# VHH binders against o26223: the designs that were tried, part 169

Target 1, 191 residues: o26223
Amino acid sequence: MKLLWTSQHIKVTVHIDGKVSKMDVLEAIKTRRSIRKYQDREVPEELIDKILDAAMCGPSAVDERPWHFIVVRNREMLEKIPEVHPYGAMVKDAPVAIIVCCDSSLEKIPGFWVQDCSIASQNILLAAHSLGLGAVWTGVYPLEDRVEGIRRLFSIPEHVIPFSVIPLGYPAENPGTRDLFDPDRIHLEKW
Key: E = the ipSAE of ESMFold2; O = the ipSAE of OpenDDE; V2 = 0.75 times the mean of E and O plus 0.25 times the DockQ between their complexes.

## First folded at step 12 (VHH)

Design D25 (framework vhh_vobarilizumab_d1; at its last look DockQ between E and O 0.72; V2 from the best seeds 0.00; counts 0 for: pae E 2.2 > 2, grease 25 > 24.2)
Fold by OpenDDE, look of step 12:
Order: sequence, then C-alpha cells, then structure tokens
Structure D25 (fold): chain B 191 residues (1-191), chain A 121 residues (1-121)
Amino acid sequence: as target 1 above (191 residues)
Amino acid sequence: EVQLVESGGGLVQPGGSLRLSCAASGFTFSSYEMAWYRQAPGKGRELVAYISSGGYTDYADSVKGRFTISRDNAKNTLYLQMNSLRPEDTAVYYCAKAPFESYIDYSFDYWGQGTLVTVSS
C-alpha cells in the first residue's frame, strides 16, 4: 500500500447531496460523534491517506512523534479484533480500521507518548468526520488484555504498544448531540 | 437528577416473552448510549444489550437472537424485548446510562433500581 504522502493542504470535502463541501475545523470538532454503525461501502485509500496525514500533524513531546499506524482492511482480521477487544464489536462491520501504536524506542521523554498517540487518535477522528466518515475511538491502552490481544493478533513487537483501535466507515447512524461547553471549567487569571 | 426506572419484570414460563421498559429522566436521553444489564442470584452483573444514541446495537452471546434492545427517544424510554426466555435468564435486570462520548465502551455511570424477571415452570 503506497501511501501517497502529499504534503498538500488536506482539502477536507464532505459529500453532501452530491456536492463536495468543506467542513470548518470548529464545525468538525463540535459536531463529531462516535460512529459505530457503518454503511456497506468501501473507504477510498485517498481518504485514509488524508486521515493519516492529519494524524501525523499533531504536536508531540519534543517532536518525538512515536506513533505508528496499522491500516487494516482485511475482512478476516477485522472480524478477529472483537475477539481480543470485547467492546469493539463494531470493528467487524467497519470497512477499515486504524490501529494507533507507539514505538517506545522513539520516546524521548518517558510517559508523553500517551499524549502523543492521543493527539494522533483525535486527529484521526476529526479528519474522518470532516471527510464525511464516521469513526470511534475504541480504547486499548492501558487495558492490559486488550493491549496484549491486539499485540498478538497483529504480531506487534514488544517495544511497540498498541494504543487505540479506530474503525472507520461511512456512517449509518446519527447520534444525538450535546453541548459540552462548561463555563465553570474556565478560570480567569487564577483558580 | 438522572433517574432510570425499570418496569415490566415478572414471572414467565420457559419459552415465554417479556418486554422491559426503562423510563429515563434528568438528562438528554437521545444523546446517550444505554444498556441493559442483569444480575442472577449469586452471580455478577453482566451486560445483556447495548444501544448507541444512533441505534447501533450489541448483545451478549447468550441472548443474541432472543433479545432486542430498542429506544424511543421521543418518550425517553429504553426497551428490552425478551423472547424465548429460559430459566437461566432469571435475574434482576438493570437499565444503565453511559457517559457521553466515552472511548471506553460499555462503561456506565447511572443505574436503575432493577426489575426482577423470573423464568420458571
């Protein structure tokens, strides 16, 4: 799979009613929801490339960029993921999943890799949404059984830590929304 | 205040059917994932069925094909249709509310008081 890394500006286009529209970043953030039901439709490689490009654009501790990505399209492998991730049942129905991993050998400052991979994972979710896809973050790390399960399933080396499994596809559900703004969490100048 | 009130439990013969309801209040029901759990005597609480706010569903293997979870957002009500009931389905059934947008699935922060389902000849 030759990932066409085009350093070009990710034109986020959402196909709505046959028209390609650009989703604003704030809109993407505010309207994104976990999607666990997908259409029986393949996700183009181009979109995956854009999503992965976005995943690598986030900051990391001292630019350590410890993340690796496993792109899973194989139906058999997708169907096996729920066996080691009991709360990831939706993965079997997704056309593709991205497994975000940390290469611990790339870590420069201990412990920050969780933040780095979280940023990458969130960027995947946002990018997917902005492109008209649905995704969900299925937690792997730090749950030992899930970490080891995914490790074994994908023959991930010991120094590499599976962090998250993110199934993606065209959404087949419309979750409700919630306003998450809480002014009580905002402190001016001091606590 | 979040409230979940289960109803519809009772005594039923093997092979019978029941429909449980959970009336939800104190939160925007349509925005939250919900689930049914059950606890049999002397056993731990186990997940029976899950439903997302958008209608995605998942079931325990033991109830697949027999139970159906559904929701009516307009009525703020969660349902569990139970068909082909078995003695091993005897338990207190609980309605559960999930946290909003948790990336840890099947974690719940509120529970109902439960409704007893007894399957016996």
Scores: ipSAE 0.534, ipTM 0.800, lowest interface PAE 0.9, mean pLDDT 91
Fold by ESMFold2, look of step 12:
Structure D25 (fold): chain B 191 residues (1-191), chain A 121 residues (1-121)
Amino acid sequence: as target 1 above (191 residues)
Amino acid sequence: EVQLVESGGGLVQPGGSLRLSCAASGFTFSSYEMAWYRQAPGKGRELVAYISSGGYTDYADSVKGRFTISRDNAKNTLYLQMNSLRPEDTAVYYCAKAPFESYIDYSFDYWGQGTLVTVSS
């Protein structure tokens, strides 16, 4: 709640709701987990806007920024995703999903769009986590049946390639974390 | 070393019930998505049921309403309660563990040896 002030023409009460403190970026990276169970709670459009803003901040090959995003909230559409995306039943239970796509007409250097869209997808996961949401990246590209199915379901044109489907919502599960650091994967100066 | 050991299979008459168990070791059981698969003679393995870390479940259409997957994280055990069994349910049933994190949903990195369920008069 903000400090209150009233004037003779306008009665204004200002409330300050609790504000979630920012999560350290290394903490976000280490604690983000795939979340497949969500609360029955809508995700405000404002949070989706922040997540997509973050998705578009990633680097891309020659700054080509080939990504497009489809935001899916319609229950009928969410319920159809499992028909073309195996095990994707959790997607129909999510309040919202984001489909990350490549528009190949925006490529400046052929073949780097996979990296570009992977960067955007991971940024979506981290931004969602930092905002108190849970998400999971469900792979589409390069699995041809999934690519074709998602393209057909969402009327995606032939030159646009669906890359990933990311359902998200307020989490209703906590899988925990695991120490995955492996110093044997680190090579100094040479292999 | 990851180990998954199924038990509880056997011979049962149509309409009967069985409860399968899968004892898990070598990983933090509560952090992993788990599944039951089955394989009838001459067929490929098919998904029967799966359960997330937080208890979200899904089932093959052929078993919905008859089978229930569950987990006991304190005992590191996965269960499959099978009711109203039919001859078509005859198969070797396998416990499967998902990898820690993956964006490919149909990959399971560890499997048990299986337990045979035979539904016959």
Scores: ipSAE 0.389, ipTM 0.693, lowest interface PAE 2.2, mean pLDDT 87
ESMFold2 (binder alone), look of step 12: mean pLDDT 83; pTM 0.828

Design D26 (framework vhh_vobarilizumab_d1; at its last look DockQ between E and O 0.73; V2 from the best seeds 0.00; counts 0 for: pae E 2.1 > 2, grease 25.1 > 24.2)
Fold by ESMFold2, look of step 12:
Structure D26 (fold): chain B 191 residues (1-191), chain A 121 residues (1-121)
Amino acid sequence: as target 1 above (191 residues)
Amino acid sequence: EVQLVESGGGLVQPGGSLRLSCAASGFTFSSYEMAWYRQAPGKGRELVAYISSGGYTDYADSVKGRFTISRDNAKNTLYLQMNSLRPEDTAVYYCARGPFETYLDYSFDYWGQGTLVTVSS
């Protein structure tokens, strides 16, 4: 379904599920919601590729790009995630999950990897939404028991830090949107 | 103003059933996750059941198979059907509104006043 021409660096968008896979960026930001209920429907590998491409487009501290991603489709593994990640229960019902990790050997400035991986995680959510998918970021770091549980489950080495688990799939719920703009949070020139 | 009003508590025999209701107002009920918590004397509040806006549910291990959370978005009402009640289910039960958006756990800052459930012979 997707043709990538690396020598020309041309990316193409293909028609999927009778739907054009483009959404205005401000619309994506304003309408994205956490989705915890998914259709019994596989997510094509090509969409995951697009999502991860978007994840890696974010800025990082001094361009350190410390992120790594584990793509989980195996049913047995998805069903085990809630056993080590409380409140990640919806992951067992997702067709796929992405685990965002920091490889600390890529850090150039200590401690900024949290911002780096947060940027990648939010880009995953927005890209998934723009492609007609629903997703939710379930926090792992800095909760030590969750970090250890996910590390153990996926054989993640000690220098790699699991940051978030993001289940995704075609949505089976629509929570709606709300205008969250609060002008009292805006200060001109000074506090 | 957000309001959550629980009802349906009372005295019941072991093995009996109760249905709790929570009337919600002051917010778009269908957009929010909801939960039931309980607090026994001398204990902290514990999560009993959770329901997402679209109907995904999760339960504490101690109540799985006995309790059912549900919602009626047209009536702005949350329910907890409690079957096969045991003395250890005795507690004040609270309706709670979940977050609009979170990347972390259930965070419930809007609570009802609670309804007492007493399970005894």
Scores: ipSAE 0.358, ipTM 0.679, lowest interface PAE 2.1, mean pLDDT 87
Fold by OpenDDE, look of step 12:
Structure D26 (fold): chain B 191 residues (1-191), chain A 121 residues (1-121)
Amino acid sequence: as target 1 above (191 residues)
Amino acid sequence: EVQLVESGGGLVQPGGSLRLSCAASGFTFSSYEMAWYRQAPGKGRELVAYISSGGYTDYADSVKGRFTISRDNAKNTLYLQMNSLRPEDTAVYYCARGPFETYLDYSFDYWGQGTLVTVSS
């Protein structure tokens, strides 16, 4: 699958009422919700490319960029993921999933790969939402059973660590919005 | 104050049906994930059924095809329809609220007092 990596600025367009609208970054962040129910509709490769491009735009420790991505569209494989990932039940119903992995051989400073892959995973979620898709982060690392399960299922080598499984699709649910702002978590100048 | 009040429990024969209700108050019910848990005598509390704020549902394998979780946001009420009940379904059933976005597992922070379901001949 030749991913067309176009270095082009991700124009995030959402089709609302037949019109293409751009979702700004703050809107994407504030309105994003975990989506676990999807339409029976394929996600175009172009959108996946845009999402993956966004996933690679985040910072990493000393720019180590340890992330790899497995794009899964095979129905049989998607259906097997829940067998090794109990929180991943919705993956069987998704048209596509992205597995975010760390290649430990690319790590330059120990331990920061978790942050790197987290940033990548979050960018996937935001990009997906901005493009009119729904997604959910299903944690794999550091749960050993899930890590090993995903590793075996996808024949991931030992030096590569599966981090997250992110199913994506056109949303078939509307969770609404939740205000998560907590001013008590904000400290000025000192704790 | 967040409150969850379960009802509908009771004694039922094997193969029978019950419908549990959970009345929620003190929060915007429609915005929260909800779940049913149960705890059998001498066992730990286990997830029975989950429903997202958007209506996605998930079930424990032991109850799939028999139990149905649903919600009425207008009534701030969570339901568990239990069909084809078995003796092993005997437990205290708890309603639970999931307050935040999670990437790990279903997590809940508020619980009801529980309602006892006894399945016996």
Scores: ipSAE 0.574, ipTM 0.820, lowest interface PAE 0.7, mean pLDDT 91
ESMFold2 (binder alone), look of step 12: mean pLDDT 84; pTM 0.839

Design D27 (framework vhh_vobarilizumab_d1; at its last look DockQ between E and O 0.71; V2 from the best seeds 0.58)
Fold by ESMFold2, look of step 12:
Formats: sequence, structure tokens, C-alpha cells
Structure D27 (fold): chain B 191 residues (1-191), chain A 121 residues (1-121)
Amino acid sequence: as target 1 above (191 residues)
Amino acid sequence: EVQLVESGGGLVQPGGSLRLSCAASGFTFSSYEMAWYRQAPGKGRELVAYISSGGYTDYADSVKGRFTISRDNAKNTLYLQMNSLRPEDTAVYYCARGPFESYVDYSFDYWGQGTLVTVSS
């Protein structure tokens, strides 16, 4: 269930590449890029709510929905993430980050939570992009030093597994798109 | 054809400086993330410095504060300014182009031939 509040007198319109329109889903998938440089501009809570709503719309193994999200805006905490995540240096420059976690007590079928949290993480990236934000997925699981570092930093209990850290903000860079279609990866009927 | 051509390597004394250049052609340079990698004798290739299409930079801890990566999109050129050089910086330095759509580590899909930097007295 979406728990978004909007005023009936406010229409949310997102500016993308100079257009006042909603983004087509195929366009969003093809044009999303990892963004590591952000404007000094806060991200409204309502956009975070929309992103998390989208994250929870993905399928999961036997509908187990094992995901939990930590929303981090505190500057001191954002600045500490690179101390335990060596490839997360850009997180300290982001106005907000989302930590995607698995609550293993919600697993119904063991071992599929990685796929479940991956789906939620990708949905976060796509939703952020569609709202005019930039984001990057910085991997935590299965790198044990990163997992334990993030768990310690955010007081995450042992049965909850931090999966990814996703900093986001209004982009201060504009990488182009690439045509990555490779027909040699497509096999008809058999390998 | 994508081409990356490094230059500016050479022999330098400890404490000295060098500026490496990488001339890029065959792609829209301003749209790509770029990096410098190095490989010391008998070692694997390691990331030295990264720069995004918009100019965000990141550095290996061993070079932070001494090296500066930059780009000139009008000249299709990537630079590495290396100051306060140490014997441990001796390596072949490679210019690299990323797709950098990695969620674990920085990666690249093209590299140049490399330019040798030797720091010794």
C-alpha cells in the first residue's frame, strides 16, 4: 500500500531533460546512469516516500518481501559510511542515502533474499531517475567487512543483513547514455 | 575505434613531479567516466584515480593529497598531476575508460598501452 500524501491542490510534475512529462518506463531503464556527484540541494521527504513505495512494488520469492530500508540524512552518519565502505566515498556528498536490508526472519524460502533485495535496489534506482534524481548502488553484501561495518555503524541486528547503500540527490553531472545491446547474448530455443 | 594514448612518463627523483596525459579518440569523451590505473613490476593493476563525466573524483589512499586527476573535455584529454613522488609510485600508468556501471568496484572496458613512471635517485 502506498502511504503517500499529496495535497489535492498540488500536482507533482517532474522536469526531465527540459520536458514537463512523466518518463516512459523503457526510457527510464535505458537512460538511468550511476550518478556520483550531487547538487547541494535537499531531497524532499515526499520523493523519498515515492521511491520507497516503488522499491516495495517488486516481486519476491513466494511474496516474502524481506526488505527493510534505513533512510539516512544525518550528515555525521553519511560522513562515516566511507570509513567502512571503501568504494562509497560519494556517500558523504549526498543529501540522503537509503540502506537496503534483508530481515532474515521474514524469509519463507531460504536463499532467495539476495534476488529480492536486488529487485528493490534496482527499483530505487529507476524511481529516483524518473523523479529527476541521480543515484548509485554501492554494494555491501556479500563483502563481509562491508556488511559488518555497516551493521556496526547503524546498529543493525544480527538477523538483519545490510545489502546495499544507495546515495541519491539532484544530479550535478550528466553522463550520456550508451547502446549496450549485444545480440550475441541472445540465444534462440537453446544455448 | 576507441584509442587511449598515454604520455608524460619518465624518470624522476623522489619528491619530484610529473604530469601524465591521455589523448582519447573514437568516442564521446565527455560522456565517459575515466580513470588512471598503475601496475608495478610483479603486481596486479590497481586503481589510482577516478573521474566521473561531471568531474567527481576519487583516489586510492596511497596517492590521496599528492595526485590530482582532471579532464579537459574540449581537448578530449585526461590528466594526472603527480606531486611528491615516491619510489613506491614506480609503475606503468594506464589511462582507462569505464562504463563504470559497477556496484562493487570501479571497472573499465578500454585501456591504453601505458606510460612508464620511474621514481629513483
Scores: ipSAE 0.487, ipTM 0.733, lowest interface PAE 1.5, mean pLDDT 88
Fold by OpenDDE, look of step 12:
Structure D27 (fold): chain B 191 residues (1-191), chain A 121 residues (1-121)
Amino acid sequence: as target 1 above (191 residues)
Amino acid sequence: EVQLVESGGGLVQPGGSLRLSCAASGFTFSSYEMAWYRQAPGKGRELVAYISSGGYTDYADSVKGRFTISRDNAKNTLYLQMNSLRPEDTAVYYCARGPFESYVDYSFDYWGQGTLVTVSS
């Protein structure tokens, strides 16, 4: 799978009523929801490339960029993921999943890789949403059973830590919106 | 105030059916994930069925193919259709609300009072 890494500006276009519209970043953040139902429709490789490009655009500790990505399209493998990841039941119905991993050999400052991979994972979610796809973050790390399960399933080396499994597809559900803003979590100048 | 009120429990023979209802109030029902839990005597509370705000469903393996979770957003009501009931399904069944998106597991913060389901010959 030759990922066409075009350094070009990710034109985030959403197909609404046959028209391609650009989603604003704030809109993407505010309207994104976990999507666990998907259409029986393949996700174009071009969109996956854009999503992965976005995943690698986030900051990391001292620019260590420890992330790796496993793109899974094989139906048999997708169907096996729920066996080792109970919260990943929806993965079996997704046309594609991205497994975000950390190569610990790339870590420069201990412990920050979790933040790095979190940033990458969130960017995947946002990019997917902006492109008209649905996705959900299913956490793997730090749950040992899930980490080991995914590791074995995908023959991931010991120095590489699976972090998250993110199924993606065209949405087949429309979750309600939530207002998650909490002013009580905002402190001015001091606690 | 958030309220969840379960109903529909009762005594049923093995192989029988029941339909539980949960009336929700005090929040925007359509925006929240919902679930049914149950607690059998001497056992811990376990997830039975989950439904997202968008209609995605998931079930415990023990009830797959027998139970169906559904929701009517217009009525602010959650349902659990239970078919082919077994003695091991005997428990207090609880309706639960999930307030936030979780990337780890299903999590819920509000519970009803529960309704007793007894499956016995």
Scores: ipSAE 0.602, ipTM 0.828, lowest interface PAE 0.7, mean pLDDT 91
ESMFold2 (binder alone), look of step 12: mean pLDDT 83; pTM 0.834

Design D28 (framework vhh_vobarilizumab_d1; at its last look DockQ between E and O 0.56; V2 from the best seeds 0.00; counts 0 for: pae E 2.1 > 2, grease 24.8 > 24.2)
Fold by ESMFold2, look of step 12:
Structure D28 (fold): chain B 191 residues (1-191), chain A 121 residues (1-121)
Amino acid sequence: as target 1 above (191 residues)
Amino acid sequence: EVQLVESGGGLVQPGGSLRLSCAASGFTFSNYEMAWYRQAPGKGRELVAYISSGGYTDYADSVKGRFTISRDNAKNTLYLQMNSLRPEDTAVYYCARGPFESYIDYSFDYWGQGTLVTVSS
């Protein structure tokens, strides 16, 4: 009988700003804010990989997983986004942006892709925040002019729908937290 | 109890300058994004400029290069420096506070009463 043992473990940890970053999920949800001002500092590829891994962990309608992601680091491309996406003006100042898309050829149940891509988009925001980054979700779908503009700019095929553009980077602002809990939105047993 | 009070409007000739101020009270000013809007007679309100809590700014295309939004968090005051004024800048200018956690466009929960700016020869 052949017994195979590993001779060693190679452990690599990523240090962020001199700290091992670890954030409770409820803390992440409650403290995340839209960040529109970024340091002039690159975001390591390894952090983008972790963020996209988190994005793909969300549930989807009948496990259809229709999402695709475009990672944009090219300065010229980032600077062109505001020409077709007015609310995305801060993207020109971001070191990187993620475009969340739906590949309609992957839909198993028509029309649920909006929920699927919304789940992926929110997971990107939370993962970025937990890693010490700031991000903001800038809406593309369902605004037709924004959808078509982003599709043209990034050569996105007709069966693929750009959903959101999410610029991110190390934050250069701190908006603080706000208490948004509203018990009047909670209905027990009935409306 | 949130209050926003604009001042500094008036009559000015084309090419002139004005500085608007907005005194804020009833909230932690430094935590909020702020904006200036304007409304010309017979038209809807339009965004003029916005500023994040950390000082990121952007402007409507019609005012880029002529107007500058700024804030003094120690004085709880928002400013709009308006240079190279044109007759089409004539409007009531409003200070607005937002919870800017919208993913479509900016949203605002409190507005000032406005200050009139008239640009005329």
Scores: ipSAE 0.517, ipTM 0.747, lowest interface PAE 1.3, mean pLDDT 88
Fold by OpenDDE, look of step 14:
Structure D28 (fold): chain B 191 residues (1-191), chain A 121 residues (1-121)
Amino acid sequence: as target 1 above (191 residues)
Amino acid sequence: EVQLVESGGGLVQPGGSLRLSCAASGFTFSNYEMAWYRQAPGKGRELVAYISSGGYTDYADSVKGRFTISRDNAKNTLYLQMNSLRPEDTAVYYCARGPFESYIDYSFDYWGQGTLVTVSS
């Protein structure tokens, strides 16, 4: 297993002999960036499984777990997503995309599904990064045109709400890291 | 202080070419997404081209195949190569810096003063 370090301290995991090296969780969080350029390389199903496993490990409101995932590998479908999702132009170049959805029939308490699907989406991003993949969150909900566009494109039932489209692939770009820490956002004991 | 200074605008005939430049200062240029916007007379400001910190590019359909956005991180400079210019490309062109990562749309928080591009016979 080889660890490649970029000048921006982005750790890239290289799979050797089928073993996946995982980066530290704090490292994953701090070094993750949106990746919109991908290599012409397929993502193994095993990695998608691991990512989806991670997606389902987050908390949800009263454990309602309302999320569903559509895994899209079909080139024709990937190429159609940008037609209904203006911020999803990179999806056509990705080897795979995950569409995170909410099944409203699974909600136990109304309205918390946004947090639930957000947690799932973020876990997808972090898991992908920790596995040496790049991904980007392209928001669908609550933009009605995007919601309905994705719904129609994938024949999603009315009670299921598409939330995000997340293209994934091996990174073909290396964005720098950003320091997002802001001590002014930290309040001790009171505002 | 964050500064963006556009240059390269001017009068050009239809079918002509221009290259816009944006000099950036006051921040780590290489870490930021950048974009070109334009605003034609009587119209709203619209995204023309986007470039990520990693070099991913996206374009408005109206300029696709004609315009090229690029960046030189060593020079802290953003470029827009505009070829096959049309009268409808007439606008004030703005350089823009993106904030931190967005998951819904291209968003930008700092703008230059703009440079006028006029395409006319």
Scores: ipSAE 0.647, ipTM 0.844, lowest interface PAE 0.7, mean pLDDT 92
ESMFold2 (binder alone), look of step 12: mean pLDDT 83; pTM 0.837
OpenDDE, look of step 12: ipSAE 0.639; ipTM 0.840
ESMFold2, look of step 14: ipSAE 0.397; ipTM 0.681
ESMFold2 (binder alone), look of step 14: mean pLDDT 83; pTM 0.838

Design D29 (framework vhh_vobarilizumab_d1; at its last look DockQ between E and O 0.79; V2 from the best seeds 0.00; counts 0 for: grease 24.5 > 24.2)
Fold by ESMFold2, look of step 12:
Structure D29 (fold): chain B 191 residues (1-191), chain A 121 residues (1-121)
Amino acid sequence: as target 1 above (191 residues)
Amino acid sequence: EVQLVESGGGLVQPGGSLRLSCAASGFTFNTYEMAWYRQAPGKGRELVAYISSGGYTDYADSVKGRFTISRDNAKNTLYLQMNSLRPEDTAVYYCARGPFESYIDYSFDYWGQGTLVTVSS
């Protein structure tokens, strides 16, 4: 479906030009893996838009929606991330990265923004996977040196907290899957 | 039970080479991240090289260009090829297994007994 805007008035044109085969959500959850090798291939802006749309669909504490996203495509900037983020080495090889941030001025209940940004970050991973991309969540918060380094590199203001850096691209690796179900973690009625 | 058994350590002169091996058993090797760590006398344990289940590799700056991590998933074996060895590479080298999935890039939950590498004239 393509929606168009015109110069005088906002018009919506609906077009369906083919059938879309979509991954089942349970399949996506069970088969998603952290991908750290990417093809030398650009990721279309349209896919990034879909991924960020999905990121913003998650629930948040009292609907505070504290998240902001920095989309990084500039090669020089991507190559600098490992200088301040020691476990983000694969970012230099990614065509694009998304930095998930919390704007603390949007926080309505103290301390729940971590859950909020975690939900957004996981939705990015699942949406990327469903679109044929590979991604990995590289943790920034609460590691203070990583937080300060990323904030400095991207000129992030003090009231905005970088939470995660998520490089993504078309995968150049195919890790296997594994059955992680553990019945001993399930407690009926009480612990 | 998870077992990681290192071998291939020894005494070499500066500029020499060694190849370390780590035989893994008790888990589905090909789905796990793996690494080599080392601990020199009187120093903390440090990451030497990392390899993902899909073949992505990363190295400590001190060993880049000299060491190569690899794995043979069919043989459940992790390797470290160590070239151009220096006296500061003297350490006990440990094979380590990472978790299946982590949003902190490198974490390790099982360690081998270690194999000693001594680089001395």
Scores: ipSAE 0.420, ipTM 0.720, lowest interface PAE 1.8, mean pLDDT 88
Fold by OpenDDE, look of step 12:
Structure D29 (fold): chain B 191 residues (1-191), chain A 121 residues (1-121)
Amino acid sequence: as target 1 above (191 residues)
Amino acid sequence: EVQLVESGGGLVQPGGSLRLSCAASGFTFNTYEMAWYRQAPGKGRELVAYISSGGYTDYADSVKGRFTISRDNAKNTLYLQMNSLRPEDTAVYYCARGPFESYIDYSFDYWGQGTLVTVSS
């Protein structure tokens, strides 16, 4: 599967009531929710490409970019993921999942790969949402059983660490929203 | 104050059915994930069923096909329909409030007092 990486600016077009609307970044951030129920509808490769492009646009420690992505569409494999990842039960019903991994050989400064892969994972979630898809971050690292389970299932080499599994699809649920702004978490000039 | 009050427990014969209810108050119920846990005598507390604010559900393997979790947001009530009950289902069942957003295992911060379900001939 040759992913056509076109450096095209992700024009996020969301079809709302038959109209193509662009979701701005703040809206995407504020309105994004974990989506665990999906429509029986395939996600176009073009959207996955855009999501992965976004995933690779985040900063990393000294620009080490240690992330790798496994795109999973095979139904058999999707159905096996919950066997090694209990929190990933919804993956079996998703049309596609992205597994975010770290190649430790690319790490320049020890320990920052977690931040790097987190940034990539969050960008996947935001991009998905902006494109009218639903996604959920299901943590793999640092839970050893899940790490090894995913490793074995996908034949991931020892120097590569599976970090997260992110199923994606067109949303079939509408979780409630909340304002998460907390001014008590903001300190001016000093703690 | 956050409150969760379970009801509907009791004695039932094997193969019987019960419906548990959990009345929630003190928080915006429709925005929270909810779950049912149970604790059998001498065992640890285990997740039985989960429901997201959007209606996604997940179940323990031991109860799949027999139990159904549901919610009525208008009534701030969580339900657990239990069918084909087995002696192994005997436990105190707890209603629990989950996180708003999480990327790891189900973690809950509030619990009810529990309701006893006894399955015995």
Scores: ipSAE 0.745, ipTM 0.879, lowest interface PAE 0.6, mean pLDDT 92
ESMFold2 (binder alone), look of step 12: mean pLDDT 82; pTM 0.825

